# Designs tried in a protein design chat: VHH binders against 1-(5-phosphoribosyl)-5-[(5-phosphoribosylamino)methylideneamino] imidazole-4-carboxamide isomerase 1 (hisA1). Part 18

Target 1, 247 residues: 1-(5-phosphoribosyl)-5-[(5-phosphoribosylamino)methylideneamino] imidazole-4-carboxamide isomerase 1 (hisA1), of Ruegeria sp. (q1ght0)
Amino acid sequence: MMIYPTMELLDGRCVTLDKGNLDAPMIWHVDPVETAKGFAEAGAEWMHLTDFNALQGDSSNQDLVEELIRTAGLPIQLGGGIRSREQAEFWIEKGVGRVVIGTMAAYDPAAVAELAKYYPDQVVLAVDVWQGQVMTEGWRKSGAWTPEAFVKAFGNAPFAGILVTDIDSDMSDLDAQLGLISGLAEQAHSPVIASGVVRSKDDISRLKYLPNISGALVGRALFNKTITLEEAMETAQPNPEPVAEFL

## First folded at step 7 (VHH; framework vhh_gocatamig_d2)

Design u12
Fold by ESMFold2-Fast, scan of step 7:
Structure u12 (fold): chain B 247 residues (1-247), chain A 120 residues (1-120)
Amino acid sequence: as target 1 above (247 residues)
Amino acid sequence: EVQLVESGGGLVQPGGSLTLSCAASGFTVSSNYLAWYRQAPGKKRELVAGITSGGSTVYMDSVKGRFTISRDNAKNSVYLQMNSLRAEDTAVYYCATYSQDFTGHTFDYWGQGTLVTVSS
């Protein structure tokens, strides 16, 4: 399973939010560019980047995001505020590895399915779940979709991945989060990436045994030093096959 | 290697102003997050103000509107302008920067501190 070291930006700073609360961010006093370079140097194959200003329609992080894409030394999966084909194409042309789309997909699933077909393996579908419904607009609005119907609506569209976040589970309620993610992974044609699940190495160990889970985002636990990136990647490695004694 | 040197502390009356300066050597501040912390006797060290490489700022609630953090990349320095000082602002003020290694471990670099005393 691939570990996606995760960086979230608000006003040029690395932050972590509790359940998307933009009014009370936990601020990490690190340089975003040096942090991303550190992810690459540790051997991460991808990183996840969320731009919370862009989520609010504010482009103030744009130059920083462009610098991260150019200099981080690993491909970036970018989310936050990408709500049109033109915005998605802007970032793809800037060299982003993948664009993460949530709100647009809930409002115009046909357009997002078309985008995924035009840019195969470069579009990630975001599925943010609250009380059995897909949330939109930065977790501010309850959508018209159940998670199951939402994922099913896209059929065989060639998404790079489906990024699943269970918003209404307590951060300590791993079993509920794993149940949701596992259930969606059974229905998905694209690989599922778990978000908001990894608090410790044990969470990674449990995720890697679930079918069709291709990766996990790790943000808070890296920044608060609960696990190192190298520990996370080591834990996510496939278990070696049992040594079979041949005669 | 990395060194931060604070200056500008001293005794000031309530309602007065002070400017703290932090000069960096051994690295270039333009690429780093810079912050001012303070520690009063018997209290924990707390963040007062921070500034990103891009210029975004963060302030502790009790100093918002009174303190201003700024950076001068050409002078390799960060500043804290303190206005309307109160007795509760009495503390040793520390300049800090953070570096992260390739494993995600954050290394803290701190100055030696400069004492600010607000009393009559």
Scores: ipSAE 0.006, ipTM 0.210, lowest interface PAE 10.4, mean pLDDT 82

Design v01 (from a4 with W102Y)
Fold by ESMFold2-Fast, scan of step 7:
Structure v01 (fold): chain B 247 residues (1-247), chain A 119 residues (1-119)
Amino acid sequence: as target 1 above (247 residues)
Amino acid sequence: EVQLVESGGGLVQPGGSLTLSCAASGFTVSSNYLAWYRQAPGKKRELVAGITSGGSTVYMDSVKGRFTISRDNAKNSVYLQMNSLRAEDTAVYYCATYSQDYKGTFDYWGQGTLVTVSS
């Protein structure tokens, strides 16, 4: 299973949000560029990057994100505010590895399926879940999706992955989170990447045994020093025991 | 001993200019994020401008086009050029730097320099 060290940006700083609350971020006092280089030096194969200013229509982080793409030394999957084909193509042309699409997919699933066909293995579908429903910003033409119906709507579109985030992860128990993720992974034609689950090494150990889970985002636990990136990657490696293949 | 020392604050009339300087000692800033924050009475401390080791910049919306952040690694310093100053720019301005990466966290702050924009 691949570990995605995760960086979230707000006003040029690395942050972590409680349930997406932009008004009270936990600010990590680290250099974003040197942090990304540190992820590459530790041996990470990919990183995840979310631009919270872009979610609000604010391009203040654009130069920083472009510097990260040029200099980090590993491919980046970028999320935040990508709501049109033109925006997705802008970042792909800048050299981003993958674009993460959420709100646009709920609003216009056909357009996002077409985008995935045009850029195979470069589009990640974001499935943000709150209280059993898929959450979006700016959804105006459709009712609420269940996560299962939403994933099913895309059939065999060639997504690089499906990024599942349990938004109420801070209050949900681990078994409930794993139940949601494993249920979606059974239906998905694309690999599933878990988000909001990893708080300790034990979470990685449980997650790696679920079928069709290709990776996990690790953000808060890296910045608050609960786990090192090296420890996370080591824990995610296949067990030497054959039981991992049969169970 | 790590220290950041701000200078260049003072009283200036609306529409005027000031240059703030921040000199670091006890460590080398060349690989560090450098930032200017400000805090006005009764308000929260806010980021005004930031600059990465590679020179990418970020600015608060209300200062974009008026303020310019720059770094001089040879002088171990960061600067904030403030043009077209307004009364609402009145605040204590703080220089800050952060650890290079997630493995070791430190933040160093200067003591602040007062900027007053008044006629």
Scores: ipSAE 0.403, ipTM 0.737, lowest interface PAE 2.8, mean pLDDT 86

Design v09 (from a4 with G104S)
Fold by ESMFold2-Fast, scan of step 7:
Structure v09 (fold): chain B 247 residues (1-247), chain A 119 residues (1-119)
Amino acid sequence: as target 1 above (247 residues)
Amino acid sequence: EVQLVESGGGLVQPGGSLTLSCAASGFTVSSNYLAWYRQAPGKKRELVAGITSGGSTVYMDSVKGRFTISRDNAKNSVYLQMNSLRAEDTAVYYCATYSQDWKSTFDYWGQGTLVTVSS
């Protein structure tokens, strides 16, 4: 399973949010560019980047995101505020590895399915779940979709992955988060990437053998030093093949 | 060993301009993230503008088009050019940089320079 070290930007700073609350971010006073280079140096194959200003229609981070794409030394999967084909194509042309699409997919699923066909393996579908409904507009609005109906609506569209976040399950209810993610992974044509699950090495151990789960985002746990990126990647490795020996 | 020294604050009338300077020692501004923060009475410290080692800039919404962050690598300094100043820009302005080792984070801050925008 692939570990995606995760950077979230608000006003040019690395942050972590509690359940998407933009009004009270935890601010990590780190150099964003050196942090991304550090992910690459640690051996990460991909990173995830979310632009919270872009979620609000604010382009303040654009130059920084472009610099990260040029200099990080690994491919970036970018989310936040990508709500048109033109915006998706802008980032693809800038060299981003993947674009993460949420709100646009809920409002215009046909357009997003077409985008995925035009840019196979470069579009990630975001499925953010609150109280059994898919959330839109930076988790501010409840959409018309259940998660199951939403994933099914895209059929065989060639997404690079489906990024699943269970917003309302707390840390003590990891089984509920894993149940949602596993259920969607069984129905999905594309591999599922888990978000908001990994708080410790034990969470990676539970997740890595679930069917059709290709990876997990790890953000807060890296910045608060609960787990190193090297430890996360090592834990995500499959166990060695059992060797059968006869006496 | 890392030191940041701000200057250029003062009293200015609404619509006026000021240039803040931040002189750095103990590290090289051309290879580090530099930022200007401000703190108004009774409010939290907020980011005003930032510049990366590669020259990318970020600005808070209320200062876009009015403020410009820049650096002079030869002088090892960073600047904030503030135009069209408003009463709400009144604050203590701080220069800051972050440790490059993201696994061992440290904030380095200047002492601050007061900007007052009033008649």
Scores: ipSAE 0.379, ipTM 0.717, lowest interface PAE 3.3, mean pLDDT 86

Design x04 (from a4 with D107V)
Fold by ESMFold2-Fast, scan of step 7:
Structure x04 (fold): chain B 247 residues (1-247), chain A 119 residues (1-119)
Amino acid sequence: as target 1 above (247 residues)
Amino acid sequence: EVQLVESGGGLVQPGGSLTLSCAASGFTVSSNYLAWYRQAPGKKRELVAGITSGGSTVYMDSVKGRFTISRDNAKNSVYLQMNSLRAEDTAVYYCATYSQDWKGTFVYWGQGTLVTVSS
């Protein structure tokens, strides 16, 4: 299973939100560019980047995100505010590894399936779930989609991954989060990436034994120093196959 | 401990220029994030410009190409150079930084400096 060190930006700062609450972010005293370089130096193969200003229609972070893409030293999957084909293509042309699409996919699934066809393995479908419904517009709006129907609607479109977040369940409700993610992974044709699950090494251990989970985002736990990136990557490695012994 | 003091605000004509200064104490600007926010009458406080510890900059869309944020490490200060000022730039401008010295995140604000763009 791949660990995606996760960086979330608000006003040029690395932040973490409690259940998406933009009005009360935890702001981390770290440099975004140096932090991303640190992820690459630790051996991460990918990082996840969410631009919370872009989620609100604000392009204030654009130059910083472009700098991260150029200088971080690892491929980035970028989410937040990508709501048109032109905007997705802008970031792909700037050298981003993947674009993460949520709101656009809920409102125009045909256009997003087409985008995935034109940019195979460069589009990630975001599935943000609140009270049994897929959320849009930075988790401010709910649609008519159930998560299961939403994922199924895309069939075999060649997404790089499906990023699943259960907004409603807190970290102490791990079984509910794993149930949702595992259920969607069974129906998905693309690899599933778990988001909002990893608080400790134990959560990584539980995820790596679930079928069809290809990776996990790790954000808060890295920034609050509950786990190092190296520890997370080591924990995510498959256990050695046992060797039969004869007595 | 952390203190931010803004200066440089005033009355200026449309198309004019103004430089705001923010003097910091209790921490080192070269290793910290600094930002300028503004609040116009009847509007929410909004980010104008920010500079990361590594020197990367962020700007709100309406000021890109007109405003420049910079820092002077020797003076432990951050600046906002404002060019081609417009009536809609009229606001109280605040300097801000963030700290985790405590038990989490704390935002530090200056007192604000008024910028009025009017004939």
Scores: ipSAE 0.402, ipTM 0.764, lowest interface PAE 2.9, mean pLDDT 87

Design x06 (from a4 with D107Y)
Fold by ESMFold2-Fast, scan of step 7:
Structure x06 (fold): chain B 247 residues (1-247), chain A 119 residues (1-119)
Amino acid sequence: as target 1 above (247 residues)
Amino acid sequence: EVQLVESGGGLVQPGGSLTLSCAASGFTVSSNYLAWYRQAPGKKRELVAGITSGGSTVYMDSVKGRFTISRDNAKNSVYLQMNSLRAEDTAVYYCATYSQDWKGTFYYWGQGTLVTVSS
């Protein structure tokens, strides 16, 4: 299972939000570019980047995100405010590894399916779930989709992954989060990436045994130093394979 | 203790230029995040430009290409060079930084400096 060290940006700073509340972010005293280089130096294969200004229709972080893409030393999957084919193509042309699309997919699923066909393995479908419904517009609006119907609608599209976040589970309700994620993974044709689940090494251990879960985002736990990136990656390693025997 | 003192505001004609300065004390500007915010009458305070501890910059869309944030480590100061000023740039401009401790995140603001662009 791949660990995605996760960086969230607001006004050029690394932040963590409690349930998406932009009015009271926890701001980390770290440099975004140096932090991303640190992820690459630790051996991460990918990182996840969310631009919270872009979620609000504000492109203030654009130059910083372009710098991260050029200098971090690992591929980036970028989310936040990508709501048109033109915006997705802008970031792909800038060298981003993957674009993460949620709101656009809920409002125009056919366009996003076509985008995934045109850029196979470069589009990630975001599925943010609250009270049994897919949320849109930075978790501000309840959508018309159930998570199951939403994922099923894209069954054959060549997404790089499906990023699942259970918004309404509290920090102690791991079983409910795993139930949602594993249920969606069973019907998904693309690999599922878990978001908002990893609080400790034990959470990674539970995730890696679920079928069709290819990775997990780790954000807050890295920034508050509950777990190191090296510990997360080591914990996520596959179970030892049986040693080959000469027969 | 962290203190930020702005200067350089004033009345300027549309198309003109102005440089705002923010003198920092109680911390080293070269290793910290600093930003310029502005607030026009009846509007919310909004980010204009920011510079990260590593020197990366961020700009609101309406000022990209016109405004430049920079810092001078020797003077422990951050600047906002404003070119091609427009009437809609009229606002009180604030210099800001933040700190974090176990109790949470705290913002430090300067007193503000008024920029008036008259047509």
Scores: ipSAE 0.313, ipTM 0.720, lowest interface PAE 4.0, mean pLDDT 87

Design y02 (from a4 with S99V)
Fold by ESMFold2-Fast, scan of step 7:
Structure y02 (fold): chain B 247 residues (1-247), chain A 119 residues (1-119)
Amino acid sequence: as target 1 above (247 residues)
Amino acid sequence: EVQLVESGGGLVQPGGSLTLSCAASGFTVSSNYLAWYRQAPGKKRELVAGITSGGSTVYMDSVKGRFTISRDNAKNSVYLQMNSLRAEDTAVYYCATYVQDWKGTFDYWGQGTLVTVSS
């Protein structure tokens, strides 16, 4: 299972939000560029980057995001405010590894399925769930989609992954988060990436035993130093090393 | 202990220029995040420009190409050079920084300086 060290930006700063609350972010005293380079140096294969200003239609972080893409030393999957084919193509042309699409997919699923066909393995579908419904616009609006119907609507579209977030569960409801993610992974044709689950090494251990989970985002636990990136990646190893006498 | 003191605000005509300064004490500007925010009556406080600890800059769309944020390490100060000012730039401008201490992480704000762009 792949660990995605996760960076979230607000006003040029690394932040963590509780359930998407932009009015009271936890601010981390780190440099975004140095932090991303640190992820690459630790051996991460990918990182996840969310631009919360872009989510609100504000391009203040654009130059910083372009710098991260050029200098971080690992491929980036970028989310936040990508609402059109033109915006997706802008970032793909800038060298981003993947674009993460949520709101646009709920509004125009046919257009996003076509985008995934034009850019195979470069589009990630975001599925943010609140009380059994897919949320849009930075978790501000509840749609008519159930998560199951939403994922099914895309059929065999060649997404790089499906990023699942259960936004109404907390740590006491870990089993509910795992149930949602596992259920979607069973029916999905694309790899499923878990978001909002990893708070400790135990959460990684539980995820890696679920079939069809290809990776997990780890954000807050890295910034508050609950786990190191090296510990997270080691814990995510799929199997004990094969014994030579049997192989 | 951490203090930010703004200066340089005033009345200026459209198309004019103004430099805001922010004098910092209790921390070092060369290695810390600093930003300028503004707030007009009836509106939310919004980011105008920021400079990260590593020196990367961010700017709101409406000021790109007109405003420049910079640091002077010797004076422990941060500046906002504002050119081609518009009526829409009228606001109270605040200097802000982020500092980590044993109680947690905190944003510190200056008192604000009023910029009025009017003929």
Scores: ipSAE 0.369, ipTM 0.737, lowest interface PAE 3.1, mean pLDDT 87

Design z03 (from a4 with Y98H)
Fold by ESMFold2-Fast, scan of step 7:
Structure z03 (fold): chain B 247 residues (1-247), chain A 119 residues (1-119)
Amino acid sequence: as target 1 above (247 residues)
Amino acid sequence: EVQLVESGGGLVQPGGSLTLSCAASGFTVSSNYLAWYRQAPGKKRELVAGITSGGSTVYMDSVKGRFTISRDNAKNSVYLQMNSLRAEDTAVYYCATHSQDWKGTFDYWGQGTLVTVSS
């Protein structure tokens, strides 16, 4: 299972948000570029980057994000405000490894699947799960899909991954959260990446044993030093597969 | 400074209607999921209705066809129109916001507004 060290940017700074409040972020007084280089030096294969200004239509972090793409030393999966093919193509042209397309972009699943076909292994679909249902801005106006309906809507489109967030995770028990992610992963044709689950090393250990989970985002726990990136990656390491031995 | 404030609760007879309103202050909700939850005495909170930033909705089964959730981003508000109210709808109703496509923070919750359906 791959650990994605996660950096969140607001006004050029690494932040975490308490209760989603963009007006009162917890600011980490670290350099974003040096922090990303630290992820690469620790051996991370990918990082996740969320641009909170871009979520609000504000491009003020653009130069910093371009610098991170150029200098971090690992590929970046970029999320925040990417709602169209034109915006996705902009970042792909700038050399980003993957673009994260949010649930809002799933109003026309066929269009999103087509984007993934044009940019194979470069598009990540972000999907919210709410009360056991996959949320989408789908054309049916229901807004909620079963995992089966969700995977059928996208067919075998070559997504780099599906980033799953349980938006009720603070109210759901842990077994229910993990069950929902695991159930979606069983149905999905693309790798599933868990978001919002890792608070401690124990959460990584629980995720490690779920079938078909390909990775997990780890953000707050790294910045508040609950776990180091090296510890997270070691904990997520799979048990060695037995090699076929001819005895 | 950051608050969600519910209003519109009260006593209503079975078959009646109420409109609940929730206004957010100190932050903007336009990119967030907005929801109404309820908690009856001795029960856990449950989702009543939710609306995404794009306007897609979800409802609990027992309120489908009776309740309608809507949002007004310019007023930083979410609403719940409740029709054909039943005694079983009696609960404290809570407004909530959730991050869309991301879970790095806690959600905001209002203080709750009481709805009593009784003859």
Scores: ipSAE 0.334, ipTM 0.664, lowest interface PAE 3.7, mean pLDDT 83

Design z04 (from a4 with Q100N)
Fold by ESMFold2-Fast, scan of step 7:
Structure z04 (fold): chain B 247 residues (1-247), chain A 119 residues (1-119)
Amino acid sequence: as target 1 above (247 residues)
Amino acid sequence: EVQLVESGGGLVQPGGSLTLSCAASGFTVSSNYLAWYRQAPGKKRELVAGITSGGSTVYMDSVKGRFTISRDNAKNSVYLQMNSLRAEDTAVYYCATYSNDWKGTFDYWGQGTLVTVSS
């Protein structure tokens, strides 16, 4: 299972939000660019980047995100405010590894399925869940989709992954989070990436044994020093197959 | 010993301009994130502007287009050019730097420089 060290940006700073609350961010006093380089140096294969200003229609982080794409030294999966084909293509042209699409997919699933066909392995479907419904517009609006119906609507579209976030169970109910993620992974054509689950190494251990879970985002636990990135990646490795004893 | 020393604060009329400077000693700024914060009486400190080691900038909404942050690595300094000043910009302005090692987070702050926008 791949660990995605996760950076979330608000006003050019690395932050962590409690259940998406933009009014009370936990601010981490680190250089975002050197932090991303540190993820690459630690051996991460990918990182996840969410731009909370872009989520609100604010382009203030654009230059910073472009610098991260140019200099981080690993491919970036970018989310936040990508709501049109033109915006997705802008970031792909800038060299981003993957774009994460949520709101656009809820409003125009056919267009997003076609985008995934045009850019295979570069589009990630975001499935943000609150009280059994898919959320849109930066978690500000409750949609008409159940998570299961939403994932099913995309059929065999070639997403790089499906990023599942259980908003209302964030940090408080691991069994509910794992149930949702596992259920969607059984129905999904594309591999599932878990978000908002990893608080400790034990959470990684539980995730890696679920079928069709290809990775997990790890953000808060890295910045608050609960686990190191190296520990997270080590824990996520498959257990080696038992070797036959020659006697 | 890491020190950040601000200068350039003062009294200015609405619509005026002011340039704040921050000189760093005890470390080299070229590899560090640099930022300007402000704190008005009875309010929390808020980020005004930030600049990465590579020169990318970020601004709070209310100052975007009016303020410009810049760095001079050769002079080990960061600057905030403030134009079209408003009464709401009245605050103590602080220079800050962030860790460039995410495994060992830290921040250093200057003592602040007062900016008063009034007649």
Scores: ipSAE 0.334, ipTM 0.690, lowest interface PAE 3.6, mean pLDDT 86

